# VH-VL binders against f1miw6: the designs that were tried, part 37

Target 1, 251 residues: f1miw6
Amino acid sequence: MPHFAKPLLRNIITRNLFNSIKKKQCLQYLQTLRTLQYDGFTTVYFGETDIPESLVTGEDFSDGYYMPTPTWCVVHAGGSQGWVPWKYRMFLRDELCIKQEDNLFFEFCDVVKKAYGKCAIVVKERRRQDATRPKEGKETEAQAHVPSVVNLTSVTCCPEVAKSYGHKLLTLPSPYNYLNPLDSAWSSLKWFIINNRKEFCLQSVDGVYSYQYILFSDLISKGIERINLSKWRTITTKVRRWENYYLGKLS
Below, E stands for the ipSAE of ESMFold2; O stands for the ipSAE of OpenDDE; V2 stands for 0.75 times the mean of E and O plus 0.25 times the DockQ between their complexes.

## First folded at step 9 (VH-VL; framework fv_acasunlimab_arm2)

Design r5 (at its last look DockQ between E and O 0.40; V2 from the best seeds 0.00; counts 0 for: pae O 5.6 > 2)
Fold by OpenDDE, look of step 9:
Structure r5 (fold): chain C 251 residues (1-251), chain A 119 residues (1-119), chain B 110 residues (1-110)
Amino acid sequence: as target 1 above (251 residues)
Amino acid sequence: EVQLVESGGGLVQPGRSLRLSCTASGFTFSDYWMSWVRQAPGKGLEWVGYIYSGGSTYYAASVKGRFTISRDDSKSIAYLQMNSLKTEDTAVYYCARDSYDTDAYFDLWGQGTLVTVSS
Amino acid sequence: DIVMTQSPSSLSASVGDRVTITCQASQDISYYLAWYQQKPGKAPKRLIYDASNLETGVPSRFSASGSGTDYTFTISSLQPEDIATYYCQQYDTLPYSGLTFGGGTKVEIK
């Protein structure tokens, strides 16, 4: 009977430890963010969202034939000032060629520098799928490992690059992704796509992939434009409330 | 009725201590953060400090180390303990509530209580 | 601390006049600004939050706008009941920098 309690306790301890670590990370993130804001850094959230073509076509693949529909990755940035005056990028996710545009983050950093000055650039922590079992190794002091590089699907975000432009790159811990206002923006975008896809489908009758791309791009563009400054302000205000809540709770 | 009521104000000598209370009613007190704001006679508003739902406190530089904010959620009361009082601390002291998830700051104020620090 | 510079410190206008008050922050406060009305001998009352949102029950003659460092509060048609001191307040950098108020604007009727 004693043997079965060990795995459950280990799981509980691991979960609790994990939760504790993540809470600390969140607090550190929030403290750093507030400090930077106090120091005059403009907060900009940089991120991506996946838009499967099935979202546009409305094809209910409920019938088990998971035909992998092409997925588009949209990269953009925004904050309390609205969308960054930078042209969003769209990438087709092909199993074969995630062409990471190495220069995209440089371009972005330059644009935001010109627009806002020094920025706190916030990106989501990518769930390392391969985080195999933490080897039991050394209690390395949870120094806030500013990850040396944050890899988005289509873009590599380098802290050193950000720094070279006078920016700071911050990583939002994965359990707290909802503290990124882009999540709300992306949800709004997806909602817009779903509600306007009928017009898209009617126009896509001509099997030419090029025509579908143009229409798709237009749909995305319109969806992005719909998220105006007022909407951004609302979203960021909500996020700020949550941030304050956690600062109060975790400090 | 949703309200805040400050009490404990009065005349006190410099260097002495005074404790103010803010009694809340008509809402779930534990769900709100509480702030103290003061106003010297004929002057503007000055933020004094904040207590979050989790109990964390923050203070203005002018009162840091001398003032302490606390709360008793079971009684729906926020407190401002003022130590080492100065003449410059003479003011009407207001308590105000804030919600972390819905409203902006200070949607509800008390009527204030006057503290006079005079020799 | 973020400094809020409010202007003017006082003004006198006639009933029906348009009244404008400005508030400038020492840094970008990202719309985290509120406007309060304080009548003589009363506690402040919030009129505007998040730079431009009108509080429930506040008359439509009150409005506000702004972005970055510069914000404006407007009474489109001044009424006798609007005699008060008005304050702007920033809440952008909580909890580290605290809350800061403008110096106030006393509004009187000629």
Scores: ipSAE 0.018, ipTM 0.618, lowest interface PAE 5.6, mean pLDDT 83
Fold by ESMFold2, look of step 9:
Structure r5 (fold): chain C 251 residues (1-251), chain A 119 residues (1-119), chain B 110 residues (1-110)
Amino acid sequence: as target 1 above (251 residues)
Amino acid sequence: EVQLVESGGGLVQPGRSLRLSCTASGFTFSDYWMSWVRQAPGKGLEWVGYIYSGGSTYYAASVKGRFTISRDDSKSIAYLQMNSLKTEDTAVYYCARDSYDTDAYFDLWGQGTLVTVSS
Amino acid sequence: DIVMTQSPSSLSASVGDRVTITCQASQDISYYLAWYQQKPGKAPKRLIYDASNLETGVPSRFSASGSGTDYTFTISSLQPEDIATYYCQQYDTLPYSGLTFGGGTKVEIK
């Protein structure tokens, strides 16, 4: 095991290494990623995080009646170059359905093409298997082959759209989510929110959403700014150490 | 004490074969990638190839198809089998341990063993 | 394999001089580059990793910087014990990139 790994994380990693289908998916992902990097593709991690409103307000909903806790969803991307120079998106999620933002992935692909040229765009595998989207690997040998679409909860990521811009869309296998540096970036953002929310004085969902959105947007913007290029390089270097470890063990 | 010790170098005729050994001690050998690096007399360093902790190998273009790297984790030994030797293969051969803790490689080197390929 | 072009191949400088060595990669290697010092008859010793990080115990007169394709190694005030050959080495897109070295720079005192 890597010397830098936390003891608890080492236990989880060793259990996952014994799952043969997940090992094969991880190795295939890593080989594809490294081939693309060698061929000059810039790696970009594209993803989302949910921030429950209670984390922002600090309000306690245990007063006897259940009240649904809306979530804020932040969509962004980054890598060893820092945050992509792309306007992140923020959505308030509540009980009512929200409209999917059409063509967001098209816009993203155009922006990263202009900024970096051809990219390897990495998204996390959704935990729920979609019957219309087969997974790559040996366990798909008996399944009917259909075109795959990789979905975040708020964004549809189509491989053909990425390909039309000269990009390649990759799916990071679910059991290896810690190979996604965005998770560390999201943790840093949430820590910033907890420690700075009182300065921004936010109200619950019963209030004026436009004012809450502006105040929350300011908090998020400052939290994103604190995750600078130096921080991004630190977290991508740690992910790279895990990638090399898995390449060595699985190859 | 952590160390690497190369052995098996010597004089050999062109077209012949030679096997080098790299004996490791003081660390868990099976956890590490191992590389071979060579240095011709008066010349710079040239990476030859490496072997993953899992056993897969990768080689520099100059030796691909002629050299084979292997490992015996139970003995903590890495091997370099050199076939179809050329005079251009004359060098001191080092084995080196690849480190992943600092994300930079070659944190431990052997002392080297000289291979001379001459008629 | 990624080709590393190191310059100059040799240099001579006085004690106290600033010494600069450059290394250019044939493709973007992000910042995955190390610098080594090799004294005659000895195995190389790593001084710097990840383009700019100094190994513990290495004197502060050694420094390095760079990203992408262009990398620089500096000795701010050359000392007599710094006579050696210096090498850059990339470790970017493993396994496909290999672990290639620059051609080396021999550093001498006038």
Scores: ipSAE 0.328, ipTM 0.692, lowest interface PAE 4.2, mean pLDDT 80
ESMFold2 (binder alone), look of step 9: mean pLDDT 88; pTM 0.890

Design r6 (at its last look DockQ between E and O 0.37; V2 from the best seeds 0.00; counts 0 for: pae E 12.0 > 2)
Fold by ESMFold2, look of step 9:
Formats: C-alpha cells, sequence, structure tokens
Structure r6 (fold): chain C 251 residues (1-251), chain A 119 residues (1-119), chain B 110 residues (1-110)
C-alpha cells in the first residue's frame, strides 16, 4: 500500500493544482469538516452507487451495445463507526422504479441522531462536465453510445432537514472522489459481487426468473456484511491521511 | 548523516527577544514540515508550533502572538523568533522534522538548546 | 486542542515484568498516535508510530495498540535499559488543532 498511495497522491495533487476554483472549494470543505469534528460532530458519509445487472448476473453484453442495461442504485452510509445502523436501500435508475421513499432522508437523519448524536453528513457534489479535469479510469464506447446513467441522488438531501435534527450537511467537491471512503466501500462490494456471484447459483428445474431475485438479495447482503468495522476503520484512516496531507501541503 | 542542530540558546532577561536556529543536513529539507517542542526543567514535552513546507504556521496558545516560526529552504534552516520572553518560557527547545508521509512523523529530533529567562 | 490523558504518571516494576501505559484522547484521533522514549538528558526517541508500527531497530518487547480515543503501550518484559519517561503524542490535527503530548510516564526499576 505505501508505494501505491505515494504515487497516486502526487498525481492527485498535480491535477488539482490546475483547477484553482475546485482546490479552494476542497480546502473550504476540509476546513469546515475539521471544525465540525472538533465541535463533536460524528462524520457520516451518505451516498449511492450503481450496480449494473450484468455485474450481478455475469452476462456479457458486448453484442448490441446500444441496448440499455438495467442498473440498480444502492443507498447506504458509513464512517469510522462502520455502516450506520440503518438498512440500505435499492432503487431502479430508470422509469421502472416503482417508488422512491419520499421521506427517506428524514428517516436517515433520525436514525443517525439516535445512534451518534449530532452528525456531519457528507454527500458527494453532483458532477458537472469539467473541461480541465482529466478523466480517470477505463471508459468504453458502449457508455458513449447508450443513454448515460444519470448520477442523480436518488434521495433528496435537504440541508434544512439535517439542520432540524442538529446535523450539518456537507458537500464533497466532485473532483475529489478519493476523499470519500464510501467509494472504497462500494469498490469492495463490487469486487465481492464479481468474485462470489457463482456461489449464489442454486441447482433448480423451476423458472429462470426466480433465480435472479433470490441471488441478488443474498449476494448484496453478504457483500455488505464483509465490509466490517475493521475495514471501515482502514478506509477512513487512509482518507484522513490524504485530507491531512492536502491541508498541510497546500494551506 | 541525517541530523538537526539547534543553536541560539542562552540566558536572556524577561521581556527581551531571542532567535533560535535549526540547521538540517543529510535530507531534502524542503520536503519536511518542521516543529518546535520545548521541555521546562523537570517537566514534560510541550509542542510550540510547526511550519508547513508551503510556509504556513500554527502555534500553541501559550506562545501565539509572541513566537514566530520561519524557514529558509535554500539554507536548510528553520527559525524560532521568541519575543516578549517570560520566565515560564525557560526550557530546552528541540526542533523536529514532521513529514506527512506515512512513516516520518517526528522521527528525527535535534539535541536541544537551553533557553533560560531570568533577571 | 486535543487533550491527551496519559496514565499512570509513574510506575515501578521489576525486571521481567509486563508494563502497560495508556493514553486517552479527548476525541477520535484515527490511529495518528506515536510513542516516545526519553532518557535523562537526551532528546526523545520515537519507538512506535501510527498507533502500532514499530520503528526499525526497536526491540520486539515493545508493542502498542488501540483505536478511537483509547491507546495502549506495552513492554512485555521490562529490561534495565528501559528505564525512561514515555510519552504519547497525537498528530491528527489540521488546521484547527495543534500536535499534543501526553503528560508522560516515568518507568523505574524496583
Amino acid sequence: as target 1 above (251 residues)
Amino acid sequence: EVQLVESGGGLVQPGRSLRLSCTASGFTFSDYWMSWVRQAPGKGLEWVGYIYSGGSTYYAASVKGRFTISRDDSKSIAYLQMNSLKTEDTAVYYCARDSYDTDAYFDLWGQGTLVTVSS
Amino acid sequence: DIVMTQSPSSLSASVGDRVTITCQASQDIYYYLAWYQQKPGKAPKRLIYDASNLETGVPSRFSASGSGTDYTFTISSLQPEDIATYYCQQYDSLPYSGLTFGGGTKVEIK
């Protein structure tokens, strides 16, 4: 981990130095977060990830790349205390989604208040296209030729709702996803899905459609459980090292 | 050889000023944050302040407004300017390097220089 | 500032005894804690960093653990050369809190 972390940190700093507006937003975010932590607020990261159905089934959709693949949105939260004691939610991203719960964020704020007291609730900023930001990771032509998965928050996170419970809602600037430990948790979940989905196939003569629903629920639930308190402490510690470096190096 | 050497300590009257120097050798000084730590005779360690590689400073409440930390990266020297000295500032003053790489926090200390504030 | 409460302030033990020193932080410090040994007339020497990582060349009888606000330093079998004062130090603060030390623990041989 030391050699991976050190080169990546230098690359992140170099790229961020060319976007001075986003750099100042990140510094303000970090300063506000530290102030809240000093004032006794518990930090909780609230967010979502997309799980395409093909990841769960293992099917290869290389043919007919113009056909949309159904995508599930998983909503959860965690921090140095582990996953919050709140059941995660799943939604379809498309028009087939039956219903988002209208007061989900109210419920979340109440649960974390009872569990931790006053919280600093961190949510990722909704992205805007940034011509100066290098795009990282592997991208495919299939993503360019199908309707983009809209990275909207499936849940409306209202600052006034958070305030009514004594919480503070913070927005993490979009170029700094590496400062969100929930993204590491999502990556661990997706890795678990890829490497364990075959174990959730049962032998049956019955209808094909029943296999899909049973395997999906069990697979996701088991994957969430594998990201235990120790793992959460590791990923939040790594994020905090990056936060301290950024605050100290560039302040 | 990797080392830090403090200098500039001595006897000084209350209300006067004194400047300490910390000379670094054997490593790339500009990559490191520098701290000053003091220890009154027979007492424990007290952090005084630090200076980031970018030049920003932070101070303990007991010295804020009276002490100033600076650095000259071309000479590999950190400075502690101590103004309006009080008898309570009598201590051995150490400099220490303080990097936020994962294994370099306060891993190197100087031998210290004694500052005595008395009339 | 983050207050570090170190216990005990002093202790006496026999050669071969297990020695335990604790530090409690006023808030979560996320494993950013070091342990130092200081012999009389000498500068402090770091033994352990990041709560549990032993410095190169430090004997294996020294160890540490902890999380959150509670951290523990252990000498598994006290030796005569371990007579010193031991300090914990947090370094989890930027930009609104300074670095702070515990009050120290003087370790003596009976």
Scores: ipSAE 0.007, ipTM 0.446, lowest interface PAE 12.0, mean pLDDT 76
Fold by OpenDDE, look of step 9:
Structure r6 (fold): chain C 251 residues (1-251), chain A 119 residues (1-119), chain B 110 residues (1-110)
Amino acid sequence: as target 1 above (251 residues)
Amino acid sequence: EVQLVESGGGLVQPGRSLRLSCTASGFTFSDYWMSWVRQAPGKGLEWVGYIYSGGSTYYAASVKGRFTISRDDSKSIAYLQMNSLKTEDTAVYYCARDSYDTDAYFDLWGQGTLVTVSS
Amino acid sequence: DIVMTQSPSSLSASVGDRVTITCQASQDIYYYLAWYQQKPGKAPKRLIYDASNLETGVPSRFSASGSGTDYTFTISSLQPEDIATYYCQQYDSLPYSGLTFGGGTKVEIK
């Protein structure tokens, strides 16, 4: 009887510890963000979303033949001022084409500097799938591991690069992704795609990937444009409310 | 009826203490954060302090260390304990509710209770 | 603490006039601004929340707008019942700094 209680207790303790650590991280993130905002940094959320072609074609692959449809990664940024005046980027996620554009983050940092001045650039923490079991190692003081580099799928975000432009790079803890207004924006975009895909008849004509790309790009562009400043204000206001709630609850 | 009712105001000498109460009715008190706001005679509104649903409190610099906000959710009452009262603390004191969950910020106010600090 | 500068401190206008009150924050408050009406001897009543949202039951002659540090409250056509002191309030700074009110604007009818 005693043997079965040990794994359950371990799981509960680990879950509780994990939750405690993540809560602390969230609080630290929020405190830092607010400090920067008070110091005159403009908050900008930088991120990506995956759009599978099946989202556009409407092909219900429910019948078990998971033909991996090409997936597009859209990279953009926004905040309380709306979309950043930076051209969004689209990347095809092909096993062959993961060309990380090394210069994209530089370009972005320059654009936001010109547009807003010093910025707090917020990115999502990438769930390292491979986070193998934390080895039981030493209680190293949870120094706010400012990750040295945040790797998005198509873009590498470097804190030092951000700093060189006078910005601060912040990482949003993974359990609190809903504190990123881009998630709402991406949801809106996907909703728009689903509801308007019929107009963009991606006829898979044999060999004309170019035509499909143009139509797809137009659909994405229109979807992005639909998220106007008013909508951004609503989204960011909601996020800010949640931030304040957590600051109050976790303090 | 949804309402807040302040009580406990009166005349008090400098250096003395006074406790105000805010009694809530008609809503789930525990779901709301509570604020105290004061208004000196002929002056503007001044925030005094805030108590969150979890019990955390925050105070204006002008009252920090002297005033304490607390709540009894079982009785639906918020309290403002005022110690070391000064003449500058003379004001009508209001309680107001706030809820982040309902997007209602200070949507309900009491009628206020007058505190006069005079020698 | 976030300082709210409200202007003017007082104004007198005729019935039917357009009235405008401004509030400037010392820093960006991200639309977390409310406008209150306080009639003599009464508690404040919230008219506007989140910079531009009109409270239920508030007449449409009341409106507000703004962003960042600059916010405006407007009465499109002043009525006799609108005689009051109006206050702006920011509520963004919690918990690190307190809620702060503007200095108020006393609105009178000529």
Scores: ipSAE 0.367, ipTM 0.749, lowest interface PAE 1.9, mean pLDDT 84
ESMFold2 (binder alone), look of step 9: mean pLDDT 88; pTM 0.890

Design r7 (at its last look DockQ between E and O 0.07; V2 from the best seeds 0.00; counts 0 for: pae E 14.9 > 2, placed apart)
Fold by ESMFold2, look of step 9:
Structure r7 (fold): chain C 251 residues (1-251), chain A 119 residues (1-119), chain B 110 residues (1-110)
Amino acid sequence: as target 1 above (251 residues)
Amino acid sequence: EVQLVESGGGLVQPGRSLRLSCTASGFTFSDYWMSWVRQAPGKGLEWVGYIYSGGKTYYAASVKGRFTISRDDSKSIAYLQMNSLKTEDTAVYYCARDSYNTDAYFDLWGQGTLVTVSS
Amino acid sequence: DIVMTQSPSSLSASVGDRVTITCQASQDISYYLAWYQQKPGKAPKRLIYDASNLETGVPSRFSASGSGTDYTFTISSLQPEDIATYYCQQYDTLPYSGLTFGGGTKVEIK
């Protein structure tokens, strides 16, 4: 019932209207997306969000900007048809995700093919620091700093894998990430966590958080279910209105 | 309790000016986008213009350059300044609130105020 | 600009009758369409938004559907209090151009 993203969208729109390079990238993205939609592709938004453990426990470990608490990465997908019928995934930050990346994206592509047929799979563009890594070296210490970069760092989305299932992989330019309805879904999930975390935290045994993972997973699952088809349609309708606006404004 | 009330309508000669007010109550006015919609006697509805919560405005072609929409968030009032009035501007003027702040469909309307431009 | 062609311009029906009103847009408006009821001497009231969503508190005899360019509004069993003029309104094109209303349909009871 509270209006989502109104102040954020307005601020982002004003800033991004002055970036001519990103303006062209956004226009190209939107034109491609519309072409795929007209050709019968189902639009699916695939993405991730970080949930620091302190958000779940309510404990304040912050000394300022850098928070030392463990962070969970949640991976899911959705669109105008609701959440994809694919089990969301949770990863601890800094776990070795390389082995899971290949298998997970193949699995995802197979699931959405069976559920929707040919899909336009939209992911947010990696930030420049993610996409411009200068070398393909094996330096483990330098690679250990990668987990501080959160945008789809847990999953490699390969265009050739998507193509092998008849899908098309699209990237949404970074400054225009508000054109991704997953951001609204993630905000709703975090709101649910904040308002319901006491019920799940207080179920710990003997002051030890022995059930924390089980209760956290259940909290996440219930928060995701709260974002029903009606809410997904509202969110995607708002995004489509802004897409139409930008198609006329940026051309 | 939640309402919009228009005021400032009346009889005005062509070429003159008139300022309408829309007083809001019962909600956080500064968070909402506001529109003006008019209805000539015996005619249908016509959108006049729109003001965003940040003050940016948009106008129908029929009034652009002559009408100005503004808002005073501290008083919860939206204004419609109508200059160079024409007989075709004779209408009941409504203010309306955008229910989602981006969709321009109106979940709350005022009672309207009549503006007559003649003679 | 998007032209909204609303039909019929008026109709007369008996209590209990099914009433159907249509709006056709000159281009695809992707269910960015609302329906309003205006009773004589009163401000318009929104009944339907996003083509098919019933506003809270609106009786279930009101419904609407449509997509693309073609939209339909229905009163399943006309009641005496439904005497009004009904308008469709597209909102697909803001802020590029103004939004537009259909010409209205005056509903009367015989």
Scores: ipSAE 0.000, ipTM 0.390, lowest interface PAE 14.9, mean pLDDT 76
Fold by OpenDDE, look of step 9:
Order: structure tokens, then C-alpha cells, then sequence
Structure r7 (fold): chain C 251 residues (1-251), chain A 119 residues (1-119), chain B 110 residues (1-110)
């Protein structure tokens, strides 16, 4: 009977430790963010969302034949001022096009500098899928590992690049992704796509990939435009409230 | 009834100490941040400080090191301990309820209590 | 600290007049602004939060707008009961910056 308690206790301890570490990271993130805001940095959230073609075609793959539909990655940025005056990018995720555009983040940093001045650029922590078992290694002091580089699927975000433009790159801890207003924006976009895909589906029957792309691009553009400044304000104020909640709770 | 009631104000000499109390009723006090705001006679509003639900405190530069905010959640009371009082501290002191663990805007105010610092 | 410059410091208008008060922040406060009404001898009352949201029970003649550094509070038709001092308040950079109020605008009726 004693042998079964050990794995459960280990799991509880590991979960608790993990939770503690993540809470600390969240607090550090929030404190840093507020400090930067105090210092006059404009907060900008930079991120990506995946839009599978199945979202547009409405193909219910419930019948077990998971034909991997092409997935599009949309990259954009926004904040309390709405969408950043930067043209969003779309990338097709196919086995062949994992080309990270190394220059995209430079372009972005330049644009936001011109538009807002110095910025706190917030990106999501990429869930390392491969974080298998924390090797029991050394309690290395959770120095706030400012990741040297944050790799998005299609874009590499480099803190040094951000710094060269006078910006600060911040990483939002993964358990707290809902503190990114882009998540709400992306949800709204996806919702828009689902509800307005009828015209697209009717045209996709003719198998011409070029037509699909144009319609898809138009659908995305319209979806993005639908998220106006008023909507962004609502989303960002909600996030702000959650941020304050955690600052109060974790302080 | 949801209300805040300040007490403890009065006349005090410079250099002395005074403790104000803010008694809350009609809501779950422990869930709210609490702020102190003061208003000198004929002047505008000045934020003094606030206390989080977790007990962490922040103060205006004008009172930092002299004033201390605390709370007793079991009694639903917030306190403002004022030490080394100056004539410039003469004001009506309000306690205010901050938004429910969200923003530091004030949705509920007490009636205020007058503190006069004079020789 | 963020400085809030409120204008004008006082105004006198007739019943039914449109009244406008402005508040300028020393930096972008991202809509984290509230407006308060304080009647003589009373505690302040919140009228507006998040720059433009009207508090429940507040008359529709009150409104506010703004973005970035510049914010405006408006009474569309001044009523006798609106005699008060109005204050803007920013809450943007908590907890590392103090909450700051504008200097106030005293509204009187001619």
C-alpha cells in the first residue's frame, strides 16, 4: 500500500512547484510590464494564430480520416491603440515552407518605433512540446531567463533586435496566455471566419487554389478590420483587470 | 447597506501621530483593495496610498515613510497610521473602495474625517 | 508620477448649456481614466470609468471620451444639480506610479 502514495505525492509536489514557479514568473512579468509602462513604454502584443483551411471549408473530419489541411499562420500585433499600423503577414505552414522570415521582426520593430516610440513588445512563451520530464537537475536559481530568442512559428523575436530600436521584449508565461489580448482578438477573428465562410466554400468547389487564397485573404482582412479600436479597448481593459488581480494576489 | 465610515480625525500638533480607521459594512471587505485619499481645505484630491487584498501597500511620495496603511479583514477595518504629522497634512481624509481586485478607481467613498495639524 | 492637467479650473454656465472639461496626461494612460463629481461638503462620486464608460445610474447628459494623453468630459445640458467640482483621475501604471488626480474644475451656474 505505501508504494502507491509516492508517485501521487511526487506528482503533487511537482505540480505545486511548477505552479509556484509559474506564479513567480507571472508576477515578474507583470511587475516588469508595469515598470516599463511607468517609464513611458507603449505596450504592444505581437503574436500569431493558426487558421487551418478546415476552419474555412467547414469540413468535418469527424470520420477519422484526418487529412491534414493546410494551415495558415497569421502574424499581427495590437494593443490599447488597436491594431498596430503594420501590415499583418500570412504564412502557409506546409512541410516545405518553415522559412522563418528573419527580417520580419526588424520591420515590425521599426514600424512600432515610428508609430509609438519605445515599446514593450509582449510575446507568448512557446510551449516547448518536448518538455518531457524535468530532469531533476540543479535548482538553478530561476534567474528570469530572458530568453535570448523567442521563436514564433514564422518569426524569430530577438530581444537584442528589440533593444536596438529602443524596445523591450517581454515573454508572457504560458499558463497565463489569457493575459494576451491577442488571444481574444484571434478568437474573434476565427469566429468571424466561421460565420462568414459560406461564400468562400461555394467558390472553393472549383479547385483553383489561387481563388481560394484570394478569398481567404479577403476573409482574414475583413475579420481583422472588424476588430476596431472600441473592441480592442474592451479587450485590453479586461486584460488589465486580470493583470491587476494577479498583481494583488501574487504580491 | 454598503458603506464606509471614517473615524479618528481631530486636532493634532505637528510631529505627533494619529490613527484613522475606516469601517466597512455591507460587502466582503477582504475582496477589495482599499485606498486613502485626502483633500486639503479648498484644494483638490490627493491620493495617499492603498492596500491590496493581499496586504501589500503603496504610498504617495508625499507621505511615504511617515504613513502606514493596514487592514484587519476579520473586523472589516482599514487603518491609516500617520506619524510625524505636518501642517501640510491638514485635510479631510477619505477612505475609498477600489474596484473588486481590478482597477484603482473608487466606486465607494466614506464621508471623510477631518485632520487638522496645527500648533 | 503622471501629471494630470485639468482645464479649466473653473467655469460658469447657464442651465441648458453644454459644458466641456479637458484632462491632459503627461504620458499615454491608455484609457485608464475616471471622472468624479464632488458636490460641496460631500465625498466624490464616480461618474465615468475607463475613459468613456458611464457609471450605472448616472444621467445620460454626462459623457466622456479620449485616448492617449487627451481626455474630455462633457455635460450636454447643464442642470442645477450639476453644481460641483469635477476631477479626472488616472490609474494606468499601478502599482509603481501613484494615482493622480487632475486639479479639478469648479462648475457654477450663472
Amino acid sequence: as target 1 above (251 residues)
Amino acid sequence: EVQLVESGGGLVQPGRSLRLSCTASGFTFSDYWMSWVRQAPGKGLEWVGYIYSGGKTYYAASVKGRFTISRDDSKSIAYLQMNSLKTEDTAVYYCARDSYNTDAYFDLWGQGTLVTVSS
Amino acid sequence: DIVMTQSPSSLSASVGDRVTITCQASQDISYYLAWYQQKPGKAPKRLIYDASNLETGVPSRFSASGSGTDYTFTISSLQPEDIATYYCQQYDTLPYSGLTFGGGTKVEIK
Scores: ipSAE 0.092, ipTM 0.674, lowest interface PAE 3.4, mean pLDDT 84
ESMFold2 (binder alone), look of step 9: mean pLDDT 89; pTM 0.901

